VH-VL binders against Protein DJ-1 homolog C (DJ1C). Designs and how they scored, part 20

Target 1, 167 residues: Protein DJ-1 homolog C (DJ1C), of Arabidopsis thaliana (Mouse-ear cress) (q8vy09r84to250)
Amino acid sequence: KKVLVPIGYGTEEIEAVVLVDVLRRAGADVTVASVEQKLEVEGSSGTRLLADVLISKCADQVYDLVALPGGMPGAVRLRDCEILEKIMKRQAEDKRLYGAISMAPAITLLPWGLLTRKRTTGHPAFFGKLPTFWAVKTNIQISGELTTSRGPGTSFQFALSLAEQLF
Below, E stands for the ipSAE of ESMFold2; O stands for the ipSAE of ESMFold2 at other seeds; V2 stands for 0.75 times the mean of E and O plus 0.25 times the DockQ between their complexes.

## First folded at step 10 (VH-VL; framework fv_inotuzumab)

Design m1 (from k5 with heavy chain F59Y; at its last look DockQ between E and O 0.03; V2 from the best seeds 0.00; counts 0 for: pae O 5.0 > 2, placed apart)
Fold by ESMFold2 at other seeds, look of step 10:
Structure m1 (fold): chain C 167 residues (1-167), chain A 120 residues (1-120), chain B 112 residues (1-112)
Amino acid sequence: as target 1 above (167 residues)
Amino acid sequence: EVQLVQSGAEVKKPGASVKVSCKASGYTFTSYYIHWVRQAPGQGLEWIGGINPSGGYTYYRRKFQGRVTMTADTSTSTVYMELSSLRSEDTAVYYCAREPYYDSSGWDYWGQGTLVTVSS
Amino acid sequence: DVQVTQSPSSLSASVGDRVTITCRSSQSLLYSSGKTYLSWYLHKPGKAPQLLIYEVSNRFSGVPDRFSGSGSGTDFTLTISSLQPEDFATYYCQQYYETPYTFGQGTKVEIK
């Protein structure tokens, strides 16, 4: 099973690392991709993370799951990555699994139009950007191919849910 | 014990409005959607719209947009559905029903229904 | 909009008969997560609708074993293996895959 976890400047370290660790322990082939110009990125709390590849290497790959960590400005860096936007739109169009935690639902997925009619949870501080019928206050929310979660405190639950859906 | 208790039957003239209440008990009110469904005489079930009590957000079927308003009062665990500019074809039994946020479960509990009759 | 269509519109049956009702959706109700958004309801005049089956085949709490659901994608079936006196009612399938949520036109099961 192939998984993409993109990261950028200001990515939330707990959310990113827990995703990668849990999915790799479940047996997934996880690629960590930087949306920046270099493989090393600084997370939101100052931790330096080293990606496997630059996102440009992922442009034409097909993934069984693409999972987005949050963080500020991490979610903005992901939102502004054109290559990642194309990957995610293909993921959704092909009905393949994707996920977003914390700030990524409101900051990254919403502008891409990927939350339309999807029951969605997210970080409490950004919940107000989802002022629709579809916004819910659950720790994990599955809506079709999309799985969302709230933040660092739900990172293990989020990753385990994705692993279950992959396998 | 989960219950949805609706307000009583209404008789209205064309052009009036009706407001039906649905009081929830026996569960966490803000953990379930509430939907409104009606059945006109001799017809099947028709979904009108729904409300997410966590935030009060609504979604209405297109044919009712502009005429229906749904609200939720979390302090009383009650939702309301108001239908305005009533016509004879709005004569129906109106039901509220809950739906868990986990979207693969069905709508498990329904109110007893409220007959709304629109006549001159 | 997703439409669901039931067949037949009505049927007459005796106690003990096997009853089969079909429901067809205008598009697949299956997500990659494995979840399929089709339910069946029983409705008697003067009563609220009652959930029988959710996710195609899962019986709701308290629903007798004689009720079963099956199907995939766009084609679904409700089966009552041995009809009982309390089963004479109108049955509805419902898609809850996307809004607007829609019900089939209903199947009335009547005493023969």
Scores: ipSAE 0.078, ipTM 0.660, lowest interface PAE 5.0, mean pLDDT 90
Fold by ESMFold2, look of step 10:
Structure m1 (fold): chain C 167 residues (1-167), chain A 120 residues (1-120), chain B 112 residues (1-112)
Amino acid sequence: as target 1 above (167 residues)
Amino acid sequence: EVQLVQSGAEVKKPGASVKVSCKASGYTFTSYYIHWVRQAPGQGLEWIGGINPSGGYTYYRRKFQGRVTMTADTSTSTVYMELSSLRSEDTAVYYCAREPYYDSSGWDYWGQGTLVTVSS
Amino acid sequence: DVQVTQSPSSLSASVGDRVTITCRSSQSLLYSSGKTYLSWYLHKPGKAPQLLIYEVSNRFSGVPDRFSGSGSGTDFTLTISSLQPEDFATYYCQQYYETPYTFGQGTKVEIK
């Protein structure tokens, strides 16, 4: 099973590292990809993260799961990456698993149009940005191929839910 | 001085496999991606895929997915490209080229090329 | 996939001529960082391809100043201001914005 976890400047370190670690321990082939111009990026709390490749290398790959960490401005960096947007739209079109935690549902997925008719949760501070009729306050929300979660405190549950769905 | 030195020419039968090596010297091996590109007779340049030698992460062009394997040996600063289930249209000169991790300066150094001929 | 198309496919020129080769991309090669991922290579039979220009207009180390690149977004140009005998070769543009990385079909510059 192949998994993509994109990261960028200001990515939330707990959310990114927990995703990668849990999914790798579950047996997934996880690729950490930087949306920046270099492999090392500074997370939202100053931790230096090292990606496996730049996102440009992932454009033509097929993933069983693409999982987005949050963080500010991390979620904005992911949103503004045209290559990642194409990857995610293809993921959704092909009905393959994707996920977003914390700020990523509202900041990253919503502008891409990937929350249409999907029950969604997200970071408490950004919950009001979600489509009101579809927004829910669960720690983990599964809606078809989309899984969302709330923040650093639910990162482990989020990653475990994705691992369960993947395997 | 930066060098990428490839293994010698190969002649293969259809259905066989070929493994081409690319030995790097004169730079920090684990700071550059290695790409493989081929040129069939009378054709242009075609990208096959690449590898990040630091960790061995690979990314292949879709048409080669399933029959190409790239590996890296950091102890010898060498990358390998293996292409299986060879067909006559795989006859080409195969090049390795490096791409920096930390700079967008293009693929600055290439290997000398390895001719692979596939014939009955 | 990003298509990159060169024009012309071949041309004949004399030593001293100004040569212009164009390259068009099926999508913008401008990344959110502000950088544009287009390069030019020179290729002679029996030799490895040689990097001439990266990021549209930056000359690679050791490349003579008669080679220049320009363009933006989707339209790019390689110019050789005064053709020399060693410049008779095939030229390729390449997008390295995203995989699959693609080269133009090539432009063969021949002696007239």
Scores: ipSAE 0.542, ipTM 0.868, lowest interface PAE 2.7, mean pLDDT 93
ESMFold2 (binder alone), look of step 10: mean pLDDT 93; pTM 0.946

Design m2 (from k5 with heavy chain Y57F; at its last look DockQ between E and O 0.87; V2 from the best seeds 0.00; counts 0 for: pae O 2.7 > 2)
Fold by ESMFold2, look of step 10:
Structure m2 (fold): chain C 167 residues (1-167), chain A 120 residues (1-120), chain B 112 residues (1-112)
Amino acid sequence: as target 1 above (167 residues)
Amino acid sequence: EVQLVQSGAEVKKPGASVKVSCKASGYTFTSYYIHWVRQAPGQGLEWIGGINPSGGFTFYRRKFQGRVTMTADTSTSTVYMELSSLRSEDTAVYYCAREPYYDSSGWDYWGQGTLVTVSS
Amino acid sequence: DVQVTQSPSSLSASVGDRVTITCRSSQSLLYSSGKTYLSWYLHKPGKAPQLLIYEVSNRFSGVPDRFSGSGSGTDFTLTISSLQPEDFATYYCQQYYETPYTFGQGTKVEIK
């Protein structure tokens, strides 16, 4: 099973590392891809993260799961990456799994139009930005192919839910 | 001096496999991707795929997925590309080329090329 | 897939001529960083391709200043201001914005 976890400047380290670690322990082939122009990026709390490849190398790949960590400005960096947007839209069109935690649902997925008719949760500070009828206050929300979660405190639950769905 | 030195020409029958080597020197091997590109007779350049040698992560063009395997040996600074189930249309000169991890300077150094002929 | 298309497919020219080759991509090659991922290569039969220009307009180290690149977004040109005998070759543009990485069909520059 192939998994993509994109990262950028200001990515939330807990959310990213828990995703990668849990999914690799579950047996997934996880690719950490930088949306910046280098493999080493600084997370939101100053931790240096080293990606496996740049996102440009991932454009022609098919993933069983694409999972987005949050963080600020991390979620904005992911939002602004056109290559990642194309990957995610293809993921959704092909009805393959995707996920977003913390700020990524509201900041990254919403502008891409990927929350349409999907029950979603997200970071409490950005909850009001989500479509009112579809927004829910659960720690984990599964809506079809999309799984969303709230923040660093739910990172383990988020990753385990994705692992269960993947396997 | 940066160099990429490839293994010699090969003649293969349809259905066989070929493994081409690309030995790097004159730079930090684990700071560059290695790409493979081929040129069939009378045709243009076609990208096959690439590898990040530091972790062995590969990214293949979809049409070659399942037929191509790329590996790296950091102890000898060598990348290998193996193409299986050869067909006559795989006859080409195969090149390796490097790309920096943190620069947008293009693919600055290429190997000399390896002619692979698939003859019935 | 991002496709790049060159024009012309071939041309005949004399030493000293100014030559212009165009390359169009099927989508913008401009990344969110502000950089544009288009390069030009020179290729002679029996030899390895040689990088000439990267990021649209930057000459690679050691490339003579008669070679220049320009363009933006989807439309790019390579200009050779005064052809020299060693410049008769096939020229390729390449997008390296995203995989699969793709080359133009090539432009063969021949002696008139």
Scores: ipSAE 0.605, ipTM 0.881, lowest interface PAE 2.1, mean pLDDT 93
Fold by ESMFold2 at other seeds, look of step 10:
Structure m2 (fold): chain C 167 residues (1-167), chain A 120 residues (1-120), chain B 112 residues (1-112)
Amino acid sequence: as target 1 above (167 residues)
Amino acid sequence: EVQLVQSGAEVKKPGASVKVSCKASGYTFTSYYIHWVRQAPGQGLEWIGGINPSGGFTFYRRKFQGRVTMTADTSTSTVYMELSSLRSEDTAVYYCAREPYYDSSGWDYWGQGTLVTVSS
Amino acid sequence: DVQVTQSPSSLSASVGDRVTITCRSSQSLLYSSGKTYLSWYLHKPGKAPQLLIYEVSNRFSGVPDRFSGSGSGTDFTLTISSLQPEDFATYYCQQYYETPYTFGQGTKVEIK
């Protein structure tokens, strides 16, 4: 099973690292891709993360799961990556799994139109930006192919839910 | 001086596999992607895929997914490309080329090419 | 997939002529960083491809100044200001914006 975890400047480290670690331990082939112009990325709390490749190398690959960590400005960096947007739209169109935690549902997925008619949770500070009818306050929310979660404190639950869905 | 030196020409039968090597020297091997490109007789250049030697992560053109495997040996600064289930259409000169991780200077150095001939 | 298309497919010219080759991309190659991911290569029979131009207009080290590149976004040009006998070759543009990386169909330049 192939998984893409994109990261950028200001990505939330707990959300990214827990996601990658849990999925790799579950046996997934996880690619960490930088949306920046370099492999080394500073997270929101100053931790330096080293990606496996730049996102440009991922443009034509097919993933069983694409999972977005949050963080600010991390979620904005992901939102503004044209290549990642194309990957995610194909993921959703093909009904393949995608996920977003914390800031990413409201900041990254919503502008791309990928929350349409899907029940969604997210970071408490950005929860009010989600569509009122579809927003829920659960630790994990699965809505079809989309899984969302709230923040660093739910990162393990998020990653384990995705691992269960993959296998 | 930067060099990419490839293994010699090969003749294969349909259904066989071929493994081409690309040995790098004169630069930091783990700071560059290695790409593979082929040119069939009378045709243009076709990108096959590439590898990040630092972690061994590969990215293949979809038409080759399932038939191509790329590996890197950092102790010898060598990348290998293996193409399986060969067909006559795979007859081509195969090139390796490097791409920097951190700038946009294009693929500046290429190997000399390896002719792979697939025929009965 | 991002496609790049060259014109012409071939041409014949005399030593000293100005030669112009165009390359058009199916989408913009300008990334949000401000960089444009288009390169030009020279390929002679029996030899490895050689990088001529990267980032649209930057000459690679050792490339004669008669070679120049220009363009932006989706429309690019390679110019050889005064064709020399050693410039007989096939020229390729390449987008390296995103995978799959693609080359133009090639332009064969023949000396009359």
Scores: ipSAE 0.482, ipTM 0.842, lowest interface PAE 2.7, mean pLDDT 92
ESMFold2 (binder alone), look of step 10: mean pLDDT 93; pTM 0.945

Design m3 (from k5 with heavy chain D103E; at its last look DockQ between E and O 0.88; V2 from the best seeds 0.00; counts 0 for: pae E 2.2 > 2)
Fold by ESMFold2, look of step 10:
Structure m3 (fold): chain C 167 residues (1-167), chain A 120 residues (1-120), chain B 112 residues (1-112)
Amino acid sequence: as target 1 above (167 residues)
Amino acid sequence: EVQLVQSGAEVKKPGASVKVSCKASGYTFTSYYIHWVRQAPGQGLEWIGGINPSGGYTFYRRKFQGRVTMTADTSTSTVYMELSSLRSEDTAVYYCAREPYYESSGWDYWGQGTLVTVSS
Amino acid sequence: DVQVTQSPSSLSASVGDRVTITCRSSQSLLYSSGKTYLSWYLHKPGKAPQLLIYEVSNRFSGVPDRFSGSGSGTDFTLTISSLQPEDFATYYCQQYYETPYTFGQGTKVEIK
């Protein structure tokens, strides 16, 4: 099972590292991809993260799961990556799994149009940006191929839910 | 000096596999991607895929997924490309090339090429 | 997939001639950083491809100044201002914006 976890400047370290570690321990082939111009990116709290590849190398790959960490400005850096947007739209169009935690549902997925008719949750500070009827306050929300979660405190539950859906 | 030195020419039957090596020297092996590109007789250049030797992460062109495997040995600064289920259309010169991790510099150094001939 | 198409497929020229080769991409190669991921390679029979130009217009180290690249977005040009005997080769443009990385069909520059 192939998984993509993109990161960028200001990615939330807990959300990213927990995603990667849990999914790798579950047996997934996880690729950490930087949307920046280098493999080393500084997370939202100053932790240096080292990606496996730049996102450009991931454009032709088919992933069983693409999972987005949050963080500010991390979620914005992901949103602004055209290559990642194309990967995610293909993921959703092909009905393959995708997920977003914390700020990523509202900041990253919503502008891409990937929350249409999907029950979603997200970071409390950005909850009001989610579509009113579809927004929910659960720790984990699964809506078809989309899984969303709230923040660093739900990162393990988010990652475990994704692992269960993969396997 | 930067060098990429490839293994020698191979002659194979259809259905066999070939493994081509690319030994790097003169630079930090784990700071560059290695790509594989081939050129069939009378044809242009075709990208096959690549690898990040730091951690061994691979990215293959879709038409080769399932037939190609790339690996890296950091202790010898060598990458390998193995292509299985060979067909006559796989007859080509195979090149390795390096790319800086920041992607903007193009592929600056190439191996000398390895001719793989597939014939019955 | 991002396609790049080259024109012409071949040309004949004499030493001293100005040569122009065009390359068109099916989508913009401009990344949010402001960089554009198009390169040009020279290829001679029996030798490895050689990088000439990266990021549209930057000459690789040691490449003579008679080689220049230009263009933006989707339309790119390689110019050889005064063709030399060693310049008879096949030239390829390449997009390296995203995988699968693709080369143009090639332009063979032959001696007239």
Scores: ipSAE 0.588, ipTM 0.869, lowest interface PAE 2.2, mean pLDDT 92
Fold by ESMFold2 at other seeds, look of step 10:
Structure m3 (fold): chain C 167 residues (1-167), chain A 120 residues (1-120), chain B 112 residues (1-112)
Amino acid sequence: as target 1 above (167 residues)
Amino acid sequence: EVQLVQSGAEVKKPGASVKVSCKASGYTFTSYYIHWVRQAPGQGLEWIGGINPSGGYTFYRRKFQGRVTMTADTSTSTVYMELSSLRSEDTAVYYCAREPYYESSGWDYWGQGTLVTVSS
Amino acid sequence: DVQVTQSPSSLSASVGDRVTITCRSSQSLLYSSGKTYLSWYLHKPGKAPQLLIYEVSNRFSGVPDRFSGSGSGTDFTLTISSLQPEDFATYYCQQYYETPYTFGQGTKVEIK
């Protein structure tokens, strides 16, 4: 099972590292990709993370899951990556799994149009930016191929839910 | 100073596998991607895939996924490309080339090429 | 997939001539960083390809000043200001914006 976890400047470290660690322990082939111009990125709390590749290397790959960590400005860096946007739109169009935690649902997925008619949750501070009728206050929300979660405190539940869906 | 030296020419039958090596010298091996590109007779250049030697992460062109395997041995500064289930259209000169991680130059140094001939 | 298309496919020229080769991309090669990922290579039979220009216009180390690149977005040009005997070769543009990485079909520069 192939998984993409993109990261960028200001990515939330707990959300990213828990995703990668849990999914790798579950047996997934996880690629950590930087949306920046270099493999080393500084997370939102100053932790330096080393990606496996730049996102440009991932553009034509097919992933069983693409999972987005949050963080500020991490979620914005992901949103602004045209290559990642194409990957995610293809993921959704092909009905393959994708997920977003914390700030990523509202900041990253919403502008891409990937929350349309999907029950979603997200970080409490950004919850009001989600479409009112479709927004829910659950720790984990699965809506078809999309899984969303709230923040660092739900990172393990989020990652475990994705692992269960993959395997 | 920078040098990529590839293994010698190969002749293979359809259905076999070939493994081409690319030995790097004159630079920090784990600071560059290595790409593989081929040129079939009378044709242009075709990218096959690449590898990050730091950690061994690979990214293959979709048409080659399932038939290509790239590995890196950091102790010898050597990358390998193995192409399986060979067909006659795989006849080509195969090149390795390096790409820096952190400066967005093109692929600045290439190996000398390895001719792989697939014939029954 | 991002396609890059060169023109002409071949040309004949004499030593001292100015040569211009164009390359057009099916999408913009400008990344959010402000960098544009288009390169040019020279390739002679029996030899490895040689990098000439990266990021549209940056000459690779040791490449003579007669080689220059220009362009933006989707349209790019390689210019050889005064063709030398060693410049008779096939030239390729390459996008390295995203995988699959793709090369133009090549432009063969032949002696007249």
Scores: ipSAE 0.597, ipTM 0.870, lowest interface PAE 2.1, mean pLDDT 92
ESMFold2 (binder alone), look of step 10: mean pLDDT 93; pTM 0.947

Design m4 (at its last look DockQ between E and O 0.96; V2 from the best seeds 0.76)
Fold by ESMFold2 at other seeds, look of step 12:
Structure m4 (fold): chain C 167 residues (1-167), chain A 119 residues (1-119), chain B 112 residues (1-112)
Amino acid sequence: as target 1 above (167 residues)
Amino acid sequence: EVQLVQSGAEVKKPGASVKVSCKASGYTFTSYYIHWVRQAPGQGLEWIGGINPSGGYTFYRRKFQGRVTMTADTSTSTVYMELSSLRSEDTAVYYCAREPYYDSGWDYWGQGTLVTVSS
Amino acid sequence: DVQVTQSPSSLSASVGDRVTITCRSSQSLLYSSGKTYLSWYLHKPGKAPQLLIYEVSNRFSGVPDRFSGSGSGTDFTLTISSLQPEDFATYYCQQYYETPYTFGQGTKVEIK
């Protein structure tokens, strides 16, 4: 099972590292890809994260799951990555799993149009940005191929839910 | 002095496998991607895939997925490309090339390895 | 997949001639960093390909100043201002914006 976890400047470290660690322990082949022009990126709390590859190397690959960490400006860096947007739109179109935690549902997925008629949750501080009819206050929300979650404190639950769906 | 030195020419029968080596010297092996590119007779350049030698992460062109395996040995600073289930159309000169860990031009290339597939 | 197409496929020229080769991509090669990911290579039979130009217009170290690159968006040009005997070769443009990385079909520059 192949998994993509993109990261960028200001990615939330807990959300990213827990995703990678849990999914790798579950047996997934996890690729950590930087959306920046270097493999090392500084997370939102100053932690240096080292990616496996740049996102450009991932453009033609097929992933069983693409999972987005949050963080500010991390979610914005992901939103602004055209290659990642293309990957995610193909993921959704092909009905393959994708997920977003914390700020990523509102900041990253919403502008891409990937929340249309999907029940979603997200970071409490950004919950009001979600479409009001479809926004829910669960720790984990599964809506078809999309899984969303709330923040660093739900990172393990989020990652375990994704692992269960993969396997 | 940066060098990429490839293994010698190979003659193979259809259905066999070939393993080409690319030995790097003169730079930090684990700071650059290694790509593989081939050129069949009378044809242009075709990218096959690449590897990050630091963690061994590979990214293959889809048409080669399932037939190509790339590995890196950091103790000898050598990348290997193995192509299986060879066909006559796999006859080509195979090149390795390096790319820094930021998207850039591929600045140094190996001398090429001719692989001939014939019955 | 991002396609890059070169024109012409071949040309004949004499030493001292000015040569231009064009490359068109199927999509913009401009990345979020503001950089444009197009390179040019020179390839002679029996030799390794040689990087000439990266990022549209940057000459690689040791490449003579008679080689220049230009363009933006989807249209790019390699110019050789005064062709030298060692410049008779096949030239390739390459996009390195995203995988699969693709080369143009090549432009063979031959002696007239």
Scores: ipSAE 0.725, ipTM 0.900, lowest interface PAE 1.3, mean pLDDT 93
Fold by ESMFold2, look of step 10:
Structure m4 (fold): chain C 167 residues (1-167), chain A 119 residues (1-119), chain B 112 residues (1-112)
Amino acid sequence: as target 1 above (167 residues)
Amino acid sequence: EVQLVQSGAEVKKPGASVKVSCKASGYTFTSYYIHWVRQAPGQGLEWIGGINPSGGYTFYRRKFQGRVTMTADTSTSTVYMELSSLRSEDTAVYYCAREPYYDSGWDYWGQGTLVTVSS
Amino acid sequence: DVQVTQSPSSLSASVGDRVTITCRSSQSLLYSSGKTYLSWYLHKPGKAPQLLIYEVSNRFSGVPDRFSGSGSGTDFTLTISSLQPEDFATYYCQQYYETPYTFGQGTKVEIK
């Protein structure tokens, strides 16, 4: 099972590292890709993270799961990555799994149109940006191929849910 | 002085495999991607795939998925490309080239390795 | 996949001539950062390809001033201001915006 976890400047470290660690322990082949022009990026709390590749190297690959960590400005950096947007739209079109935690549902997925008619949750501070009829306040929300979660405190639950769906 | 030195020419039969080496020197081996590109007789340049030597992450052109394997040996600063199930269409000069860990031009190339596939 | 197409496929010129080669991409190579991911290579028979220009217009170290690149979006040019005998070669443009990385079909420059 192939998984993409993109990261950028200001990515939330707990959400990113827990995603990667849990999914790798579950047996997934996890690629950490930087959306910046360097492999080393500083997370939202100052932790330096080292990616495996730049996102440009991932453009023609097929993933069983693409999972987005949150963080600010991390979620904005992911949102503004044209290659990642293409990957995620293809993921959704092909009915393959994708997920977003914390700020990523509202900041990253919503502008891409990937929350349309899907029950979603997200970070309390950004919950009001989610579509009113579809927004829910659960720790984990699965809506078809999309899984969303709330923040660093739900990172293990989020990653475990994704692992269960993959395997 | 940055150099990429490739192994010598190979003659193979259809169905066999070939493993081409690319030895890097004059720079930090684990700070650059290595790409493989080939040129068949009378044809242009075709990208095959690449590897990040730092962690061994590979990215292959879909056409070669399942037939190509790239590995890196950091102790010898050498990348290998193995192409299996060879066909006559695989006859080409194979080049390695390096790319910085930021999307940029591929600044140094190996001298090329001729692989000939003939019955 | 992103395709890049060169024109002409070949040309003949004399020493001292100005030579222009064009490259057209099937999609924009301009990233939101403002960078454009197009490079040019020179390939002489029996030798490794040589990087001439990266990011549209940046001359690689040691490349003579007679080589220049320009363009934007989907349309790019390589110009050799005064062709020299050593410039007999095939020239390739390459997009490196995203995988699979692709080269133009090449432009063979023949010295008359």
Scores: ipSAE 0.689, ipTM 0.889, lowest interface PAE 1.6, mean pLDDT 93
ESMFold2 (binder alone), look of step 10: mean pLDDT 92; pTM 0.944
ESMFold2 at other seeds, look of step 10: ipSAE 0.684; ipTM 0.893
ESMFold2, look of step 12: ipSAE 0.672; ipTM 0.889
ESMFold2 (binder alone), look of step 12: mean pLDDT 92; pTM 0.943

